# VH-VL binders against NAD kinase (nadK), part 199

Target 1, 268 residues: NAD kinase (nadK), of Syntrophomonas wolfei subsp. wolfei (q0aze0)
Amino acid sequence: MKIILVNNRFKENTEKKAQEIAGQLSALNVEVIIDNGLDEPYAGTVDFIMVLGGDGTMLRAARRYGQRAIPVLGVNMGTVGFLSNIEINELAEYLPLILREEYSLEARMMLEVAVFQQQSLLTRVFCLNELLLRSNSPRMLSFALEISGQKLEPYRGDGLIVSTTTGSTAYSLSAGGPIADPQLDAFIVTPVASHIINKRPLVVSPEREISLHLLEEREAIIGIDGQIKMDFGAENRVLIKRAPHPLLMVNLKAKPFFTSIDRSLQRQ

## First folded at step 13 (VH-VL)

Design CC36 (from X16 with light chain L101Y; framework fv_ixekizumab)
Fold by ESMFold2-Fast, scan of step 13:
Structure CC36 (fold): chain C 268 residues (1-268), chain A 122 residues (1-122), chain B 112 residues (1-112)
Amino acid sequence: as target 1 above (268 residues)
Amino acid sequence: QVQLVQSGAEVKKPGSSVKVSCKASGGTFSSYAIHWVRQAPGQGLEWMGGIIPILGKADYNQRFKGRVTITADESTSTAYMELSSLRSEDTAVYYCARGHTWKTSHGYFDYWGQGTLVTVSS
Amino acid sequence: DIVMTQTPLSLSVTPGQPASISCRSSQSLLRDIGLNYLHWYLQKPGQSPQLLIYLGSDRASGVPDRFSGSGSGTDFTLKISRVEAEDVGVYYCMQALQTPYTFGQGTKLEIK
């Protein structure tokens, strides 16, 4: 059995914990690869991915490994979040179940984001939460949204979020989007500070393709899961579709989504 | 609370195909592998294959030489086994069973369907 | 393919007496993580198979404590400490170390 341990390269205590866990797994005849985010993703075949950290570390792991159809377990290391399943102090209790493969899986849709310059593909990335289009200056954006070739009336405002159902509780929520059951597959399209009255969030089929481009010469930023940032100008177009494979999240412990989100919202 | 309910008995002619269904309830359908096992009258058990519903990925016993196809519909929590080019020796009770893991490897079968008798006669 | 061999193929037991069934695999069923991927099922007349013992020795939910499994590697035993009328049926061992999963021939247990 081969496991990738994904940790945060900027946290020394997290690195020490990853080494400790790697030692424990090696003693049980498990081969361990540590991914601290510094190098390219491990290219070989693995059986399981264990993410040691908060939601940010899980988002990075999903971008690096989410398309490989390998079970991914989030292990929280102190900060509350939505993408972890167990706490670090519970790992020893659940390790026998992991090794026996006595756990269930939950599929979470991902986005495939392709950014073009004119007719040329610049980059293709995957993400678990959302793509954010935002102005890079105090000036409002004017941009076009197309859904499966259907051209909507122009948008004017600070930007737009295209989110998965998992991402419904991230940036989309802050911008006024709905809370979605993460077991549903759908795109949630949420305007950011729209100047046009009655521009509402849209919930659309995951089979649709979403396209965005600027209608005026403005500088904008495309953000992916709050972690990747790239410039976006009038010569650029972004195409968003459902990724070929969902992220396979490990469920070792019952964590009711609706009770969890309700508690989180009450505390704010 | 986990229950697997299969479709009813069928009588088929040699050379035809049969498609048996297995509807799961009570548990998380997509989280576990579903396997198919057959038993000829008065004989032992033979594994045919299994599917990982969450991935849509199936594995087969090569003895069936491309004659068996296993599929799953997550929206209806139903797995299917289709066997083509039927022969008289395919007469058997066909069972679906749930694996204890999400994989089609290393699994034991914790719940079984009631079985579907498929009779192949001229 | 891994070959599973059961002995005996049939046995008759007086109620209250013990019964023992052996299962042998053509290669070790012990994984590197220390578990034996050998499982026991019972098929009562006219019924679907049901799980009795998994991973060599763990008893399935609802299975009476008179049933026990033992062994490791290639040699396994299912033991019933005191046979009851409800125990009549065919017992199968199965290996799940690798696909294709393979079963023993079955052992028919009858009451005298």
Scores: ipSAE 0.383, ipTM 0.729, lowest interface PAE 3.5, mean pLDDT 89

Design CC37 (from X16 with light chain T99Y; framework fv_ixekizumab)
Fold by ESMFold2-Fast, scan of step 13:
Structure CC37 (fold): chain C 268 residues (1-268), chain A 122 residues (1-122), chain B 112 residues (1-112)
Amino acid sequence: as target 1 above (268 residues)
Amino acid sequence: QVQLVQSGAEVKKPGSSVKVSCKASGGTFSSYAIHWVRQAPGQGLEWMGGIIPILGKADYNQRFKGRVTITADESTSTAYMELSSLRSEDTAVYYCARGHTWKTSHGYFDYWGQGTLVTVSS
Amino acid sequence: DIVMTQTPLSLSVTPGQPASISCRSSQSLLRDIGLNYLHWYLQKPGQSPQLLIYLGSDRASGVPDRFSGSGSGTDFTLKISRVEAEDVGVYYCMQALQYPLTFGQGTKLEIK
């Protein structure tokens, strides 16, 4: 049995804890691969992925490994987040269940983002929360949005977010988007500071294909999960669709989404 | 708590196909693999295959290669097993069963359907 | 394919006496993490099979403690310490390590 331990080496004490857990797993004859973000993703086959950290570490793990259809467990190291399932001090209690595969899975949709220059594919990336198109200067963007062959009236503003339901509580929420049950599959399309008064957030079938391109040359950026940034110009087009595989999140204990988000909003 | 309910008995002619359904209730349908096991009269159990509903991916016993198709509809929490080119020796009770794990390997079958008798006769 | 061989194919037991059923696999069912992917089922007359023992030795929910599983690798045993009338039926072992999943041929337990 082979497990990837994903950690954030820049967090206090996480590298030491990752080594301790790797030692415990090795004593049980589990082969451990540590991914601290410095190298390319591990290319071999694995049975399970354990993420030690907060939501940011989980987003990195989902981007690197989410399309491999392997169970991913979020283990919280301190700060409460939405993507972890158990606390680090509970791990020893749950290890036997993990090894015996006595857990349920929750599928979380992901986005497939393909960026083109004319007809050439420049890059294809996956993400758990959202794609953000935004202006990188004080000038507003003029851009076209097409949903499954339906061309909408042009957008004018600072940008647009195309989000998963998991991402509904991330940047889309800050831009005025709805809070969505992450167990639903849907795209949430949220304008960022639109100058057109009737441009509302849209909730769209996950079977649809979304395309974006600029109508004028501007300094713009495509952002992925707040972690990857790419320049985006009038010669570029982005296509967004539901990724082939969902992220398979491990449930070892119940984590009520609605009370968690309610508590988070009351603290702000 | 968890219950698997199968469709009713079928009588089919040789060369036809049959599609048996298995509706799950009382649990999270997508979290667990659903397997199909048949039993000819007076004989033992034979694994036909299983599906991973969360991925829409099926694994089959190669003995049935090209004849069996296992599918799942998450919106109705229902798994299906279709067997084509029916022969008299396909007369059997067909069971669906839930694996304890999401994948079709390693699983023990913690819940079973009531069985569906398929009779193939001229 | 992994071949599962059960012995005996049938046994008749006086109520209250013990019973033992063996299951042998053509290759090891033991994974390096110490788990055996061998499971036992009981099919009572006219009923669907039901889970008795999983992962070689763990008793399923609701199964009386007179049932126990033991063994590792290629040789496994199901024991009933004191057979009762409700235990009548056909017992099957199953390996879940590799495709195709395979069952033993079954052991019929009858009361004398």
Scores: ipSAE 0.715, ipTM 0.862, lowest interface PAE 1.6, mean pLDDT 90

Design CC38 (from X16 with heavy chain H35S; framework fv_ixekizumab)
Fold by ESMFold2-Fast, scan of step 13:
Structure CC38 (fold): chain C 268 residues (1-268), chain A 122 residues (1-122), chain B 112 residues (1-112)
Amino acid sequence: as target 1 above (268 residues)
Amino acid sequence: QVQLVQSGAEVKKPGSSVKVSCKASGGTFSSYAISWVRQAPGQGLEWMGGIIPILGKADYNQRFKGRVTITADESTSTAYMELSSLRSEDTAVYYCARGHTWKTSHGYFDYWGQGTLVTVSS
Amino acid sequence: DIVMTQTPLSLSVTPGQPASISCRSSQSLLRDIGLNYLHWYLQKPGQSPQLLIYLGSDRASGVPDRFSGSGSGTDFTLKISRVEAEDVGVYYCMQALQTPLTFGQGTKLEIK
């Protein structure tokens, strides 16, 4: 059995804990690959992915490994997050269930983001939360949004978010988007500080294709899950689709989404 | 708590096809693989294949590949097994069974349907 | 395909006496993590199969302690310490190490 342990390269405590857990797993004849973010994603076949960290570490793991149809378990290190299932101090209790494959899975949709320069593909990335198009200067953007070939009236504002339902509680929420059940598959399209009075968030079928391009030359960027940043100019086009495979999240312990978000929204 | 309920008995002509359903209640349908196992009269158990509902992906016993199609509908928590080009040798009780794991390998079948008798005769 | 061989194919037991059924696989069912992917099922007359023992030696929920599984790798044994009338049926071993999943031929247990 082979497991990837994903941890944060900048957290010394997390690296020490990853080594400790790797030792425990090796004693059980489990082969362990540690991914601390410094190298390319492990290319071999694995049976399970264990993410040691907060939501940010989980987002990185989803981008690197989410398309491989391998179970991914979030193990919380420190502050409570939405994407973890168990706490680090509970791992020893649940480890036998992991090895015996006695757990349930939840599918979470992902985005496929393809950035083009004219006809040439520049990059293709996957993400769990959202793509953000935003201005990189005080000047507002003017841009075109197309949904499955349907050209909407131009947008003028600070930007646009295209989110998964998992991402509905991330940046899309801050920009005025709805809270969505992560069990649903849908794109949530949320404008950022639009100057057009009636530009509202849209909830669209996950089978649709969304494309964006600038209508005038501006300094803009594309942001992925709040972690990756790419320059975006008038010569660029981005195409957003539902990723071919969902992220397979491991449920060892019931974690009710609605009570968790309700508690978060009540804190001031 | 978990229960698998299959469709009723069928009588089919040679050369036709049959589609058997297996509706799951209780538990989380998409989290577990569902396999189809048949038993000819007076004979042993034979695995035909299974589906991973969460991925919509099926694995088949090569003996049946090309004739068997296994599908799942998560919205109705129902798995299906369709067998085409029926022969008299396909007369059997067809069972659906749930593995304890999400994939078709490694699983032990903790829940079984009641079985569906398919009779193939002229 | 992994071939599963059961012996005997039938046995008759006086109530209260022990019974033993063997299952042999054509290749090892033991994984590096120490688990044997060998499971035992009982099919009572007119009923669907039911899980009896999983992963070589673990009893399924509700299964009496008179049932036990043992063995590793290629040789496995199901034992009933004292047979009761309700134990009548056909016993099957199944390997789940790899697809296609394969069953033994079955062992019919009858009461004298």
Scores: ipSAE 0.712, ipTM 0.862, lowest interface PAE 1.7, mean pLDDT 91

Design CC39 (from X16 with heavy chain D59N; framework fv_ixekizumab)
Fold by ESMFold2-Fast, scan of step 13:
Structure CC39 (fold): chain C 268 residues (1-268), chain A 122 residues (1-122), chain B 112 residues (1-112)
Amino acid sequence: as target 1 above (268 residues)
Amino acid sequence: QVQLVQSGAEVKKPGSSVKVSCKASGGTFSSYAIHWVRQAPGQGLEWMGGIIPILGKANYNQRFKGRVTITADESTSTAYMELSSLRSEDTAVYYCARGHTWKTSHGYFDYWGQGTLVTVSS
Amino acid sequence: DIVMTQTPLSLSVTPGQPASISCRSSQSLLRDIGLNYLHWYLQKPGQSPQLLIYLGSDRASGVPDRFSGSGSGTDFTLKISRVEAEDVGVYYCMQALQTPLTFGQGTKLEIK
């Protein structure tokens, strides 16, 4: 049995704990590949992916491995988040179930993001939460949104978020988007500080294709899961569609989404 | 709690096809592999294949030489097994069963359907 | 394909006496993590098969403690310490190490 152990090398507590867990797994004759984010993703066949850290580490793991249809378990290490299933101090209790494959899986849709310059593909990235188009200066953007070839009236404002249902509680929420059941598949399209007061968040079928481009030359940025940032100009266009495979998240412990989000909102 | 309910008995002519359904209730349908096992009269158990509903991916016993197709519909929690180019030797009780794991390998079958008799005769 | 061989193919047992069934695989079913992917099922007359023992030696929920599984690698045994009338049926071992999943021929247990 082979497990990838994903951690953040730059967080000392996480690196040390990853080494401890790797030793425990090796003692059980489990082969462990440590991915601390510095090297290319492991290319070989694996049985399971264990993510040690917060939501940010899970987002990186989803980008690197989410399209391989391998079970991914989030193990929280102190920072409360939405993408972990168990706490680090619970791992020893659940490890036998992991090895015996006695767990359920939850599918979470992902985005496929393709950025073009004219007809040339510049990059193709997968993500779990969202794509953000935003101004990189005090000037608002003018941009075009197309949904399945239908051209909407131009947008003016600070930007736009295209989110998965998993991402509904991330940046889309801060911009006024709805909270969505992560077991539903849908795109949530949320304007950021729109100058046009009647631009509302949209909830659209995950079978639709969404495209964005600037209508005038501006300094703009495309952001992906808050981790990847790239320049976006009038010569660029982005195409967003549902990724071919969902992220397969491991469920070892009941984690009620709605009571968790309700509790979080009461504290704001 | 978990139940697998299969479609009713069928009588088919040689050369035709049959499609048997298996509807799951209770538990999480998508998280577990659904397997198909057949048993000819007075004979033992033979694994035909299984599907991982969450992935839409099936694995088959090559003995059936491309004649078997297993599918799943997550919206209705129903798995299907279609067997084509039927022969008299395909007369058997066909069972669906749930593996304890999402994989088609490793799983033990913790729940079984009631079986569907398929008779192939002229 | 992994071949599973059961012995005996049939046995008759006086109620209250023990019974033993053997299952051999053509290759090891033991993974390096210490698990044997061998499972035992019972099919009572006119019924669907039911799980008895999984992963070599773990007893399924609701199965009486008179049933036990043992063995590792290529040789496995199912034992019934005191056979009761309700134990009549055909016993099957199954390997699940790799697809295609394969069953033994079955062992028919009858009461004398």
Scores: ipSAE 0.681, ipTM 0.850, lowest interface PAE 1.9, mean pLDDT 91

Design CC4 (from X16 with heavy chain S31N; framework fv_ixekizumab)
Fold by ESMFold2-Fast, scan of step 13:
Structure CC4 (fold): chain C 268 residues (1-268), chain A 122 residues (1-122), chain B 112 residues (1-112)
Amino acid sequence: as target 1 above (268 residues)
Amino acid sequence: QVQLVQSGAEVKKPGSSVKVSCKASGGTFSNYAIHWVRQAPGQGLEWMGGIIPILGKADYNQRFKGRVTITADESTSTAYMELSSLRSEDTAVYYCARGHTWKTSHGYFDYWGQGTLVTVSS
Amino acid sequence: DIVMTQTPLSLSVTPGQPASISCRSSQSLLRDIGLNYLHWYLQKPGQSPQLLIYLGSDRASGVPDRFSGSGSGTDFTLKISRVEAEDVGVYYCMQALQTPLTFGQGTKLEIK
């Protein structure tokens, strides 16, 4: 049995903790690959992925491995998050269930983001939360949004978010988008500081293809899960569709979504 | 408690197809692979394939060479097995069974349907 | 495909006496983590199969403790310490290490 341990190299003592967990797994004859983000994703076959850290570390793991249909468990090491299932001090108790495959899974849709320059594909990335198109200067963007070939009236504002339902509680929420049940598959399209008074968030079928391009040359960026940043100009277009495979998130412990989000929004 | 309830017996002519259903109740449908196992009269058990409902992906025993299709409808918690180009040798009781895990490998079958007799005769 | 071979194919036992059924796989069913992907089922006359033993030696819920599984790798044994009339049926081992999942031929247990 082979497990990838994904850790956050920028957190204090995270590497040391990852090594401790790797030792515990090796004592059970589990082969462990440590992914601290410095190298290319591990290319071989693996049975399971453990993410040691907060939501940010899970987002990185989802981009690197989410399309491989491998179970991914979020193990919290400090701050409470939406994407972790168990605490680090609970891991030893749950290891037998992990090894016997006695756990449930949630499928979480992902976005496939393809960025073009003219007709040429520049890059293709996957993400769990959202794509953000944003102005990179004080000047407002003018841009076109198409949904399955239907061209909407032009947008003017600071940008646009195209989010999964998992991402509904991330940047889309801050920009005024709805909270969505992550068991639903949908795109949530949320304007960022729109100058056009009646531009509302849209909830659309995950079978739709969404495209964006600038109508005027401006300094803009595409952001992926708040972690990847790419320059975006009038010569570029981005196509967003549902990724071929969902992220398979491991549930060892009941974690009711609605009480978790309510607690997060109300707590001081 | 968990139950798997299958559709009723079928009598089919050679060359036709049959679609058997397996409705799951009690528990969460998407968490478990659903398998199909057949048993010809007086013979042993033969695995036909299984479906991973969470992915909509099925794995098949190659012996059935594109004749078998296994599907799942999560909204009704029902798995289906369709067998086409029926032969007299396909006369058997067809069982659905739930694996303890989400994938088609490693699973032990903790619950079984009651079986569906499919008779193929001219 | 992994081939599963059961011995004997039939067995007649006096009530109260022990019974033993062997199952051999054409390749090891043991993973490095110590789990054997071999499971035992009983099919009583006119009924669906039911799970007896999973992962080589773990007893399924509701199964009496007179049933036990042992073995590792390629050689597995199902034992019944004291056979009762209710134990009549066909016993199957199944490997689940890889697809296609494969069953042994079955062992028919009868009362003398």
Scores: ipSAE 0.703, ipTM 0.858, lowest interface PAE 1.4, mean pLDDT 90

Design CC40 (from X16 with light chain H39D; framework fv_ixekizumab)
Fold by ESMFold2-Fast, scan of step 13:
Structure CC40 (fold): chain C 268 residues (1-268), chain A 122 residues (1-122), chain B 112 residues (1-112)
Amino acid sequence: as target 1 above (268 residues)
Amino acid sequence: QVQLVQSGAEVKKPGSSVKVSCKASGGTFSSYAIHWVRQAPGQGLEWMGGIIPILGKADYNQRFKGRVTITADESTSTAYMELSSLRSEDTAVYYCARGHTWKTSHGYFDYWGQGTLVTVSS
Amino acid sequence: DIVMTQTPLSLSVTPGQPASISCRSSQSLLRDIGLNYLDWYLQKPGQSPQLLIYLGSDRASGVPDRFSGSGSGTDFTLKISRVEAEDVGVYYCMQALQTPLTFGQGTKLEIK
């Protein structure tokens, strides 16, 4: 059995804890690969992924491994978040269930983001929360949104977010988007500071293709899960689709999404 | 309380196809693989294939390559097995069974359907 | 494909006597983490198969303690310490280590 440990190298003592856990797993004849984000993703076959950290670390793990149909468990290291299932001090208790594959899985849709320059593919990336198109200057953007070949009236404002349902509580929420059940598959398209009164968030089928391009030369960027940033100009086009595979999140404990989000919104 | 309920018996002519359903109730449908096992009269058990509902992906016994298709509908918690180009030797009871784990390997079959008799005769 | 071989193919037992069924796999079913992916099922006449033993030796819920599984790697045994009339049926081993999943030929247990 082979497990990847994804850790947050920017938090003190997390590498020492990762090594401790790796030693415990190795004693049980589990082969362990440590991924601290510096190297290329591990290319071999693996049975399970443990993410040691908060939501940011889970987003990185999802980008690197989410398309491989491998169970991913979020283990909280003390950071508040929505994507962890158990606490670090509970890991020893749940380890036998992990090894016996006695757990349930929740599928979380992901985005496939392809950025083009003219006809040329510049990059393809997967993400769990959202793509953000935003102005990188005080000037608002003028941009075109097309949904499955349907061209909408031009947008004018600071940008646009295309989010998964998992991402509904991230950047999209801050921009006025709805909170969505992460068990549903849908795109949430949320304008950022639109100057057009009738531009509202859209909830659309995950089978639709969404494309964006600028109508005027502007200083803009594309952001992916708040972790990747790319320059975006009038010569660029982005195509967003549902990724081929969902992220398979491990549930070892009941995960009460609605009570968790309600508590978070009440005073946080 | 977990229960797998299969569709009723079928009589088919050689060369036709049959589609058997297996409706799961109780428990989380997407958390478990659903398998299909057949048994000819007086014979042993033969694994035909299984589906991972959460991925919509099926694995097949290569003995049935090109003839068997296994699908799942998460909205109705129902798995299907379709067998085409039927011949008399396909006369059997067809069972669905739930694997203990989400994938088609490593899971023991903790719940079984009641079976569906498919008779192939002219 | 992993081939599963059961012996005997048939046995007749007086109630209260022990019974033993062997299952051999053509490849090891033991993973490096210590789990054997071998399961035992009982099919009573006119009924669907039911799980008896999983992962080599773990007894399924509701299965009497007179049933036990043992073995590792390629050689496995199902034992019934005291056979009861309700135990009549066909016993199958199955490997779940890899697809295609494969069953033994079955062992028919009859009461004398």
Scores: ipSAE 0.682, ipTM 0.833, lowest interface PAE 1.5, mean pLDDT 90

Design CC5 (from X16 with heavy chain S31T; framework fv_ixekizumab)
Fold by ESMFold2-Fast, scan of step 13:
Structure CC5 (fold): chain C 268 residues (1-268), chain A 122 residues (1-122), chain B 112 residues (1-112)
Amino acid sequence: as target 1 above (268 residues)
Amino acid sequence: QVQLVQSGAEVKKPGSSVKVSCKASGGTFSTYAIHWVRQAPGQGLEWMGGIIPILGKADYNQRFKGRVTITADESTSTAYMELSSLRSEDTAVYYCARGHTWKTSHGYFDYWGQGTLVTVSS
Amino acid sequence: DIVMTQTPLSLSVTPGQPASISCRSSQSLLRDIGLNYLHWYLQKPGQSPQLLIYLGSDRASGVPDRFSGSGSGTDFTLKISRVEAEDVGVYYCMQALQTPLTFGQGTKLEIK
């Protein structure tokens, strides 16, 4: 049996805990691969992925491994997060269930993002929360949005977010998008500071393809899950689709989404 | 509690096909493998295959490859087993069962359907 | 394919006496992590099979403690410490280490 432990290299306590957990798993004859973000993702076959940290570490794990259809468990390291299922001090109690595969899975849709320069593919990435197109200067963007080949009237403003339902509580929420049940598959398209008063967030089928390009040369960027940043100019086009595989999240413990988000929103 | 309810008995002629349904209620349908097991009169149990509904992926016993198709509809929490080119030797009770794990391997069958008798005769 | 062999194929037991059923696999069912992918089922007359023992020795919910499973690797045993009338039926072992999943031939348990 082989398990990947994903941790945050910039948190000293998570490195120590990763080593302790690796030791416990090795004592049970589990082969452990440590992924601290420094190297390429492990290319071999594994049975399970354990993410030690907060939501940021889970987003990185989803980008690296989410398309492999392997169970991923989020283990919280002290800071409250939305993508973790159990606390680190509970891990020893749940470890037998993990090894016996006595857990349920929850599918979370992901985005496939392809960025082109003219007709050439520059990069293809996957993400769990969202793609953000935004201006990188005080000047607003003019850009075109196409949904399954249907060209909408031009957008003018600071940008646009294309989000999964999991991402509905991240940047899309801050920009005025709806809160979506993460069990649903849908794209949420949320304008950022639109100068056109009637541009509303859209909720569209995950079977649709979304395309974006600039209508005027501007200083702009594409952001992925708040972790990857890429320059985006008028010669570029981005194509967004539902990824081939969802992220398979492990449920060992009930985590009520609606009461958690309601409590979080009232606390501000 | 989880319950698996199968479609009713069928009488088929040789060369035809049969499609048996298995509707799950209670619990989460999508995350557990659903298996199909048959039992000929007076004989033992034989695994035909299983499906992972969350991935839409099925695995088959090679003995039935080409004749058996297992599918799942998550919107109705229903799994299906279709067997084509029926012969008299296919007369059996067909059971669906839920594996405890999401995979088609490793799982123990914690819930079983009531069985569907398929009789193949001319 | 892994072949599962049960012995005996039939058992006749007086009420209150113990019963023992053996199951042998053609290949080890033990993973390096210490788990045996061997499960036991009971099929009572006219009923669907029901889970008795899983992972070699764990008793399923609602199963009386007179049932126990033991063994590792290729040799497994199901024991009933005191047979009762409700225990009549056919007992099957199943390996789940790899697909195709395979069953033993079944052991018929009768009273008297």
Scores: ipSAE 0.749, ipTM 0.880, lowest interface PAE 1.3, mean pLDDT 91

